# Designs tried in a protein design chat: VH-VL binders against Coiled-coil-helix-coiled-coil-helix domain-containing protein 7 (CHCHD7). Part 20

Target 1, 85 residues: Coiled-coil-helix-coiled-coil-helix domain-containing protein 7 (CHCHD7), of Homo sapiens (Human) (q9buk0)
Amino acid sequence: MPSVTQRLRDPDINPCLSESDASTRCLDENNYDRERCSTYFLRYKNCRRFWNSIVMQRRKNGVKPFMPTAAERDEILRAVGNMPY
Key: E = the ipSAE of ESMFold2; O = the ipSAE of OpenDDE; V2 = 0.75 times the mean of E and O plus 0.25 times the DockQ between their complexes.

## First folded at step 16 (VH-VL; framework fv_diridavumab)

Design u4 (from t6 with heavy chain S35N Q62P; at its last look DockQ between E and O 0.85; V2 from the best seeds 0.80)
Fold by ESMFold2, look of step 16:
Structure u4 (fold): chain C 85 residues (1-85), chain A 120 residues (1-120), chain B 111 residues (1-111)
Amino acid sequence: as target 1 above (85 residues)
Amino acid sequence: EVQLVESGAEVKKPGSSVKVSCKASGGTFSNYAINWVRQAPGQGPEWMGMIIPIFGKAKYAPKFQGRVTITADDFAGTVYMELSSLRSEDTAMYYCARDDWSKWYYFDVWGKGTTVTVSS
Amino acid sequence: QSVLTQPPSVSAAPGQKVTISCSGSSSNIGNNYVSWYQQLPGTAPKLLIYDNNKRPSGIPDRFSGSKSGTSATLGITGLQTGDEANYYCGTWDRSLYAGVVFGGGTKLTVL
C-alpha cells in the first residue's frame, strides 16, 4: 500500500494540498504561533468542508472515485464560478 | 465518548529505543494535534512534542530534539512516538493527549498512559 | 523542567476555599492562555480550566481560574474530600524553540 507521505502528497487524494502547505509554512515561519495562522487554517477548513460536500453528493449518485481527481476538481471549480474557499 | 489508547507497557534496557502508539476510539485525528507528555513517578507532566496528523508535521520540545520522533498515519487514526538512546531517567508514564490544532494549546482528552521502564 | 512555579502543597478543611498559584514569565503566562489540570490518584490528568478562566462542560463552577500579569490562579470553593489530587498549570512558552510547559504541581489535601 502507498506510504502515508505518498497519500498526504497525492493531489488526487488530497484536494486541499495547497492549503495545508500554506498552513504548515505559516506555522514554521511563525514559531507555531497558531493565532498568526488563523486565516490559513480557515481557508484549509473551508476547502475540506467544500470537498466533503462534493464527496457526499458523489456517494449519493454512485460516482467513483468519491473524492474527485485533480482534473475533475478543476472542472467542478469552473462550474461553481468563484472560488468557494 | 472519545478515548485515546496507548500501546502496552514496556521494559527496556539502557541504550535501546521504544515506540509507543496512540489511537482514538472510533475516529480519526482530523481536527486535532496529538501530543506526547510523560510523567516520572511523583513528578509533573513534561511535554515531549506533538504532531498534526492531517498535515504530517511534528514539533519537538528542545530537550528531546534529536532522540524523539513523532509520526502519524492519519488514514489509520494512529500516532507513534519513538524515543531512542533510553536512560534510566526516561522511566515514566507516557501519555498521548489531544488539542485542537487551530486553537491555543490545551489538552482536552488524555489517554490512560503506558509505562516505560528503563532498567539495567 | 518546572518553568512554571506552583506551591508544592496546600491543605484545607471540607467546605472551605483554596487557591493555587502558578507563576511564570512574559514568554509564557504573560502572553499566552493558561490551562489547569486535575490528576486524581492513579489517574491521567483531566482538563479543569482552559483559556485562563473557562470551564469545559461537566466541570462544576466551584472551580475557577484567573490570570494577572505573569501569574495564574486556580480557585476551588466548597472543598470535598474527592478534590484531593495534584493540580498542574500549563501554557505555551513563546521563547526560541517554543513549546508547552507545565508547573511542577500542587498536592491538595482535604482534611
Scores: ipSAE 0.722, ipTM 0.893, lowest interface PAE 0.9, mean pLDDT 90
Fold by OpenDDE, look of step 16:
Structure u4 (fold): chain C 85 residues (1-85), chain A 120 residues (1-120), chain B 111 residues (1-111)
Amino acid sequence: as target 1 above (85 residues)
Amino acid sequence: EVQLVESGAEVKKPGSSVKVSCKASGGTFSNYAINWVRQAPGQGPEWMGMIIPIFGKAKYAPKFQGRVTITADDFAGTVYMELSSLRSEDTAMYYCARDDWSKWYYFDVWGKGTTVTVSS
Amino acid sequence: QSVLTQPPSVSAAPGQKVTISCSGSSSNIGNNYVSWYQQLPGTAPKLLIYDNNKRPSGIPDRFSGSKSGTSATLGITGLQTGDEANYYCGTWDRSLYAGVVFGGGTKLTVL
């Protein structure tokens, strides 16, 4: 079983890895002034919200894996026509 | 209604290590950072460090850098604080406290604390 | 010793008003939001004020906070016996410390 750190860095499990990294980079670059990183935080939250909704839909429909793979996520985003976050 | 449940009291010898756990009951750490704050008898709170579990990122106070390790288990909804090379001055109540990582720094939920006693 | 400076003690009679000061520097209170905590004997700290002057749910309006320059103030009106406790200010320090800092605490005695 992968460690927590490994799971967080797994693109098939964490659809918001880019947003997470952007948020942490912002914190580092701004000496943890969270207000200066609000835009990044919002993007991450919107990312999580979006993909959580997808997971819930797939759960209802019995589609596995419940979290779409990286490839599937690309297809979903293309179908939506734009990045929703 | 989230509560932070901390592990039981510890009695340790100087030079040993202690690992205290903080479990979120009734929620997850997805929107929060977990801070560790200790308080020696008759003293004020002292911030030790924090972790943002969803980012896998920990930050430590300079005083404890190299001697404290904060980790998280998302599946278990538990955060751990390990303090090594214990000395008598480490005798204190150790609190975990919740902080919304997307807001400014304030601790809205506290554990009941874990007493750590270091004595020969 | 503490990064933030508080008076060690204050006292007043029931029904009266008290203020507790918290003095810092530009790297902490001057540029950051301040929070206040109440700690009853034998209990963990409890959040009273956040973001300088905001009250969490459940905190009565008898408690108020303000900030000016590098100092913050906690106000308590209609003092009650149950308010006897230690009070701590806290904030983030943006200096090389880069962490949360607390005041030394103020013991409030209700006469």
Scores: ipSAE 0.843, ipTM 0.941, lowest interface PAE 0.6, mean pLDDT 94
ESMFold2 (binder alone), look of step 16: mean pLDDT 89; pTM 0.928

Design u5 (from t6 with heavy chain S102T; at its last look DockQ between E and O 0.88; V2 from the best seeds 0.80)
Fold by ESMFold2, look of step 16:
Structure u5 (fold): chain C 85 residues (1-85), chain A 120 residues (1-120), chain B 111 residues (1-111)
Amino acid sequence: as target 1 above (85 residues)
Amino acid sequence: EVQLVESGAEVKKPGSSVKVSCKASGGTFSNYAISWVRQAPGQGPEWMGMIIPIFGKAKYAQKFQGRVTITADDFAGTVYMELSSLRSEDTAMYYCARDDWTKWYYFDVWGKGTTVTVSS
Amino acid sequence: QSVLTQPPSVSAAPGQKVTISCSGSSSNIGNNYVSWYQQLPGTAPKLLIYDNNKRPSGIPDRFSGSKSGTSATLGITGLQTGDEANYYCGTWDRSLYAGVVFGGGTKLTVL
């Protein structure tokens, strides 16, 4: 089984790594003042909501893997036309 | 209903280390930070640090910086706290407690606590 | 010892009201939200008040909180013998090594 560190940095488990990194950077830069980072937290949550909805659609349709691959995620985002989060 | 359960009580000698676990029942830590808070006999709570398990990111109280390590296996719903260079003053009840990592720091769920005794 | 200062004890009769103070500084209470915890004998702390004056579900309105300047106050009305416990304030401290700080606690005795 991959290490916890490998799984946390695996975009096929967490497709919102950029948003996670932005959130943790904001915390570090603001001495963990969470209120100053609320915009970053919202973007992370919206990112998770978006990809969870895609996973749910793929489960319903029997499409594997349920979490889209990196190439599939790029194409989905391009097809949406604007960043959904 | 989320319940936090710490690992069993420990008796340790001065200079050694202790590692305590905290496991959530009935849920995950997706929306939560987990803090470790200790309480020496007759005293108030003392915050040691916290981790946001989904980010794998920990922050420590200055007093414990260099002696405490907090880690998580978010996939197993478990958080660990390791305190090194134990002294008799580290004898206390140790709690894990959770808060919403996006909100102000207040702890809505506490574990029942586990005792760490440091005695020669 | 404790960053936040509380009286060590208070007492009142059943049915009466008591207040418990918590004194801090601009780096903590003055610019951050305060929470209050009840610790019944032999139990873990339990959240009573968050965001200075909000009650989580299941906490009756006879528990109240307020904040003014660098001080916070927990109010308890209609005292019951089951309210006999230690009470702690907690808040974020924004100083250089920011973190959560607590009061030393107030023992409430219901006579």
Scores: ipSAE 0.738, ipTM 0.901, lowest interface PAE 1.0, mean pLDDT 91
Fold by OpenDDE, look of step 16:
Structure u5 (fold): chain C 85 residues (1-85), chain A 120 residues (1-120), chain B 111 residues (1-111)
Amino acid sequence: as target 1 above (85 residues)
Amino acid sequence: EVQLVESGAEVKKPGSSVKVSCKASGGTFSNYAISWVRQAPGQGPEWMGMIIPIFGKAKYAQKFQGRVTITADDFAGTVYMELSSLRSEDTAMYYCARDDWTKWYYFDVWGKGTTVTVSS
Amino acid sequence: QSVLTQPPSVSAAPGQKVTISCSGSSSNIGNNYVSWYQQLPGTAPKLLIYDNNKRPSGIPDRFSGSKSGTSATLGITGLQTGDEANYYCGTWDRSLYAGVVFGGGTKLTVL
């Protein structure tokens, strides 16, 4: 079983890895001034919200894996026309 | 109504290590950072470090850098604090405390604390 | 030793008002939001004020906070016996080694 850190870095499990990295980079670059990173935090939150809604929908429909793979996520984003967050 | 449940009291010898756990009851740490704050008898609170579990990112106070390790299992809703090379001065109540990582730094939920006693 | 400086003790009679000061520097209180905590004997700290002057749910309006320059103040009106406790200010320090810092604490005695 992969470690927690490995799971967080797994693109098939974490659809918001880029947003997460952007948020952490912002924290580092701004000496952890959270107010200066609010935009990045919001993007990450919106990312999580969006993909959680997709997961919930797939759960209702019995579609596995419940979290779409990276490839599936690309297809979903193309279908909606652009990144919604 | 989330509570932070900490592991039980510890009695340790100098030079050993202690690992304390902090579990969120009824939830995960998705929107929160967990800090470890200790308080020696008769003293004020002292921040040791924090982790943002969803980012897997920890930050430590300079005083404890290299001697403390904070880890998280976000799926289990548990955060750990390991302090090595224990000395008598490490005898204290160790609290985990929650803050919203998207907001400024204030701790709205505290654990009840874990007593760590270091003695020969 | 504490980065933030508080008076070691204050006292007043029931019904009176007390203020607790918290002095810092530009790297902490001067540029960051201050929070206040109440710690009753044998208990964990409890959040009283955050973002300088905001009260969490459940905290009565007898408790107030303010900040000016590099100093913060906790105000308690209508003092009650149950208010006897240690009070700590806290904030983030943006110094070279950034982190959360606390005051040394103030023991409030209700006479």
Scores: ipSAE 0.819, ipTM 0.936, lowest interface PAE 0.6, mean pLDDT 94
ESMFold2 (binder alone), look of step 16: mean pLDDT 89; pTM 0.927

## First folded at step 17 (VH-VL; framework fv_diridavumab)

Design v1 (from u2 with light chain S35H; at its last look DockQ between E and O 0.85; V2 from the best seeds 0.78)
Fold by ESMFold2, look of step 17:
Structure v1 (fold): chain C 85 residues (1-85), chain A 120 residues (1-120), chain B 111 residues (1-111)
Amino acid sequence: as target 1 above (85 residues)
Amino acid sequence: EVQLVESGAEVKKPGSSVKVSCKASGGTFSSYAISWVRQAPGQGPEWMGMIIPIFGKAKYAQKFQGRVTITADDFAGTVYMELSSLRSEDTAMYYCARDDWSKWYYFDVWGKGTTVTVSS
Amino acid sequence: QSVLTQPPSVSAAPGQKVTISCSGSSSNIGNNYVHWYQQLPGTAPKLLIYDNNKRPSGIPDRFSGSKSGTSATLGITGLQTGDEANYYCGTWDRSLYAGVVFGGGTKLTVL
């Protein structure tokens, strides 16, 4: 996995690395029984949905970078209060 | 409708390797796992392994462990399967097939398949 | 041969009903959903039934599926000559080395 592996591990491309790692760890620990991992998959999907929504809003408003930086992501999560995913 | 397209048919010598690609028409694999399934003439399907491209995570059937590598470039919407140390018994139709990586393992879309012929 | 056992062939006349069995174990059919695929001559497999008994869009209700214990059954009523195909059951096997397993297939002939 050369350049694809680097992009998959870049939090400015995928802000959901923790949720991705939890999902893949669940698969490894449960012999790839997807039913036992559904809660982890949902958290990953909610994380992706949340940040994709922010990216779309920033594209509409011409705000760059479209994916918020690490500092901006921290601010956004702080402003929401509860973890949205 | 979504279609999966494998790369063209190949004729290979024993001991060589083959690399087959799979592309989704008009889309990416963000919601899907991609499996490779082969079928020798007159036989049933045989699962070789799968990848979840967004996780970069592959799992291989025991029979093919060490000979098969499945990779993805989901930015290009492409999955690859490489089978090494080819033998005449590897002559088969090779399919890519997709499923939702978060659900049960059922393949709702199959490619049309590509032949790999291993001849000496 | 295959982890899942199917009869090698079945035959019936147009308009009749057939059933195709698929037998496995607790590590596969017993604890996982069973899916069925139709493979017309010279074509790729096509999903026919998923999650034991659900039909994808476009599959007529004369195709049905069921599961009991470690066995599954595909039912086809109102047989047509266009139903001549190989039929495969497939499921997840959660044994020590987990993976997708298929039956060896059942060839349906419409006489």
Scores: ipSAE 0.705, ipTM 0.886, lowest interface PAE 1.0, mean pLDDT 90
Fold by OpenDDE, look of step 17:
Structure v1 (fold): chain C 85 residues (1-85), chain A 120 residues (1-120), chain B 111 residues (1-111)
Amino acid sequence: as target 1 above (85 residues)
Amino acid sequence: EVQLVESGAEVKKPGSSVKVSCKASGGTFSSYAISWVRQAPGQGPEWMGMIIPIFGKAKYAQKFQGRVTITADDFAGTVYMELSSLRSEDTAMYYCARDDWSKWYYFDVWGKGTTVTVSS
Amino acid sequence: QSVLTQPPSVSAAPGQKVTISCSGSSSNIGNNYVHWYQQLPGTAPKLLIYDNNKRPSGIPDRFSGSKSGTSATLGITGLQTGDEANYYCGTWDRSLYAGVVFGGGTKLTVL
């Protein structure tokens, strides 16, 4: 059974791992001055919003898994043309 | 209305450890950070540390570094604070409090507190 | 002992105005938002003011906050008996060991 931390690091579960890492790295580098990390936080939130919308669409269409796999996410992003966040 | 529900009062011997839990009544902590703040009798609040569950990242006050551990269980919607090597001066009310992890450190929701008494 | 300094106590009659000061340094109040908490006897702290001068929902406009330099002030007008409580300022400290810091608290007595 993977730990909570391990689950958060699972690319099949967390589509925003890169944005999460960037946010936490910013916190570390700025000694948890959150104001200095607002851009990273916004990017993370936009990432979550985007993939949540994809999940909702897939749910509506009965497409499983509802959260696209890492490979599927790459295809979706390529289809969109780039990262939308 | 979201509430933070803390575990019950604890009575501990010096040198032992205590683990207090804080559960969000409305689900998970996806939008918040959880801090632990203690208050000794007749004293003001003292920040111990925090965790951002969605990042799995905790930060501790220097005073408690190495003696406190803050963890989160997202599925259970619960955050834990474990304090080891307890001393009499650790006797206090222990509060969990939430703040928006993307904003400044103001705590808009507090638990009712968990009394921890350390005595021989 | 506390990083932020508050007067130990203040008092006034009902209907009067009181102010509670909170003094810090450049590493905390000087460069960060200050927040205020009200703690009624036997209860957990309650957020009263955040980001220097903003009121959460449900907090009456009798409560106000301000910040200047390395000091902050909580103002309470139209003092009521129910305002009798301990008041704490808090903020983030950007020192070597960064963290949330609180004042020592001010006991407000309504005469």
Scores: ipSAE 0.806, ipTM 0.930, lowest interface PAE 0.6, mean pLDDT 94
ESMFold2 (binder alone), look of step 17: mean pLDDT 88; pTM 0.921

Design v2 (from u2 with light chain S35N; at its last read DockQ between E and O 0.94; V2 from the best seeds 0.84)
Fold by OpenDDE, fold request of step 23:
Structure v2 (fold): chain C 85 residues (1-85), chain A 120 residues (1-120), chain B 111 residues (1-111)
Amino acid sequence: as target 1 above (85 residues)
Amino acid sequence: EVQLVESGAEVKKPGSSVKVSCKASGGTFSSYAISWVRQAPGQGPEWMGMIIPIFGKAKYAQKFQGRVTITADDFAGTVYMELSSLRSEDTAMYYCARDDWSKWYYFDVWGKGTTVTVSS
Amino acid sequence: QSVLTQPPSVSAAPGQKVTISCSGSSSNIGNNYVNWYQQLPGTAPKLLIYDNNKRPSGIPDRFSGSKSGTSATLGITGLQTGDEANYYCGTWDRSLYAGVVFGGGTKLTVL
């Protein structure tokens, strides 16, 4: 229904929007020198890995929505005690 | 295993636009960037630009700035390249190629190419 | 004209060794990894060497790559008739207008 661009920018669907923006900003500022952006890339990947694991867990438990809402994600991160990425 | 499936051959008139698609057989491009590389008859490859679908971020070669647009539908596993203001010199084989967006720029998988012919 | 310079052609007999050079500048080959692509007649390019000297899965060790300064070299030993193709070097250019650049290509003929 929504375009891919809209989905990518939807904070309820994309839990790693901040990490994505940081990565793209790094690419722009460094004229696409990927080596200089490795830290940001890693943070994004870790973010995706973490939330994918949460989604899988929720699927196993039948908890919907499978991707936590923005509010739920904040609660999950607080419960963990620290941002894992 | 993974293949890039490109759309069919195109025949266009000068001044018109062409839009070529590139679809990953395995699903999405979550781990990859997609570049468009064209090759005129008897010539070497020429990089046109790239997109990182998961970021929605595209970069273009200076030569094609303002004339090429690369877009993506990552959930459909498809990337598009639109070239406008076509001229005879744009006649070429157009390849999509993938690279890991977190690594340096090497293309490990190529599409079979889409022939675009521009003639009056 | 291509940013990277390759010899237009090389030739050798089966079983022999050939080398293909690729020369650039500090903004491309000098400060970036070089990749090599093989293009058989009527086919799309295929990755042959990446990151100067690494072989993808399925590429035999007859193919090798090296880089020194602003130049790169592709080596092919035990030349086979099936190696007849065009070979292109490629890399990232860190110039103001950054992007992927390729060599003009080298046609390898197996005599």
Scores: ipSAE 0.851, ipTM 0.944, lowest interface PAE 0.6, mean pLDDT 94
Fold by ESMFold2, look of step 17:
Structure v2 (fold): chain C 85 residues (1-85), chain A 120 residues (1-120), chain B 111 residues (1-111)
Amino acid sequence: as target 1 above (85 residues)
Amino acid sequence: EVQLVESGAEVKKPGSSVKVSCKASGGTFSSYAISWVRQAPGQGPEWMGMIIPIFGKAKYAQKFQGRVTITADDFAGTVYMELSSLRSEDTAMYYCARDDWSKWYYFDVWGKGTTVTVSS
Amino acid sequence: QSVLTQPPSVSAAPGQKVTISCSGSSSNIGNNYVNWYQQLPGTAPKLLIYDNNKRPSGIPDRFSGSKSGTSATLGITGLQTGDEANYYCGTWDRSLYAGVVFGGGTKLTVL
């Protein structure tokens, strides 16, 4: 099985890696002052909420893989008019 | 509602290392940061550092930089703390404690603690 | 050598009121939320007050907190023998080596 680090960096497990990286960069740059990073945290949470809802809908409809592939994620985002997170 | 459980008490010799685990009864740490806080006999708590398991991101107190390593397996709902180059001054009760990783630092749930005794 | 300074002990009779002070600096108490923890004998600390003056669910309103400048105060009214414990203030310290800092603790004795 993949290491914990490999799983954390797998976009097919976590499609919100860019938002995660932005959040951790903000923490590093602001000496872990979480108040200064709340906008980045919200974007991460919204990203997770959006993709979890997509996974839930695909599971209900029997569409596999349940987490969309990178190409499918790009198509889904393109089809959405406004960026959802 | 949530319980944190540390691994069992340990007796160690000076110069060795100890690795303590912390497991949540509720499963994952997706909303939380986990801190390690120790308390020597008759003294106040001392923060050692924390990890945000969903990011795999740790921060250490300056006093422990270079001696402490905090890691997580968020898929197993477990956090680990390893303290190296043990000295008798490291004899203490060790707690894991959680907060919301996105909010201000206050520990709303503490484990029961585990003793680490460093003796010759 | 604790970053935050508390009196080592306080005492009062049942039914009375006590306050426990916590003194720090602009890098901690002055610019950060202060929390208070109760530690009953032989137990882990328990969150008593967070964000200066807020009570988590299950903490009665006879426990209160306040902050002024670089000092914080825990107030306990209607003292009960079950309140005998050590009390610790804690906060974030924003200095170069940022992290959580605690007071050395105050032993409350109810006579």
Scores: ipSAE 0.775, ipTM 0.908, lowest interface PAE 0.8, mean pLDDT 91
ESMFold2 (binder alone), look of step 17: mean pLDDT 89; pTM 0.923
OpenDDE, look of step 17: ipSAE 0.826; ipTM 0.935
ESMFold2, look of step 18: ipSAE 0.760; ipTM 0.904
ESMFold2 (binder alone), look of step 18: mean pLDDT 88; pTM 0.917
OpenDDE, look of step 18: ipSAE 0.832; ipTM 0.937
ESMFold2, look of step 20: ipSAE 0.747; ipTM 0.900
ESMFold2 (binder alone), look of step 20: mean pLDDT 88; pTM 0.922
OpenDDE, look of step 20: ipSAE 0.834; ipTM 0.937
ESMFold2, fold request of step 23: ipSAE 0.768, 0.755, 0.758; ipTM 0.908, 0.904, 0.901
ESMFold2 (binder alone), fold request of step 23: mean pLDDT 88, 88, 88; pTM 0.922, 0.922, 0.920
OpenDDE, fold request of step 23: ipSAE 0.848, 0.849; ipTM 0.943, 0.943
ESMFold2, last read: ipSAE 0.771, 0.753, 0.770; ipTM 0.906, 0.901, 0.908
ESMFold2 (binder alone), last read: mean pLDDT 88, 88, 88; pTM 0.923, 0.923, 0.923
OpenDDE, last read: ipSAE 0.849, 0.850, 0.848; ipTM 0.943, 0.944, 0.943

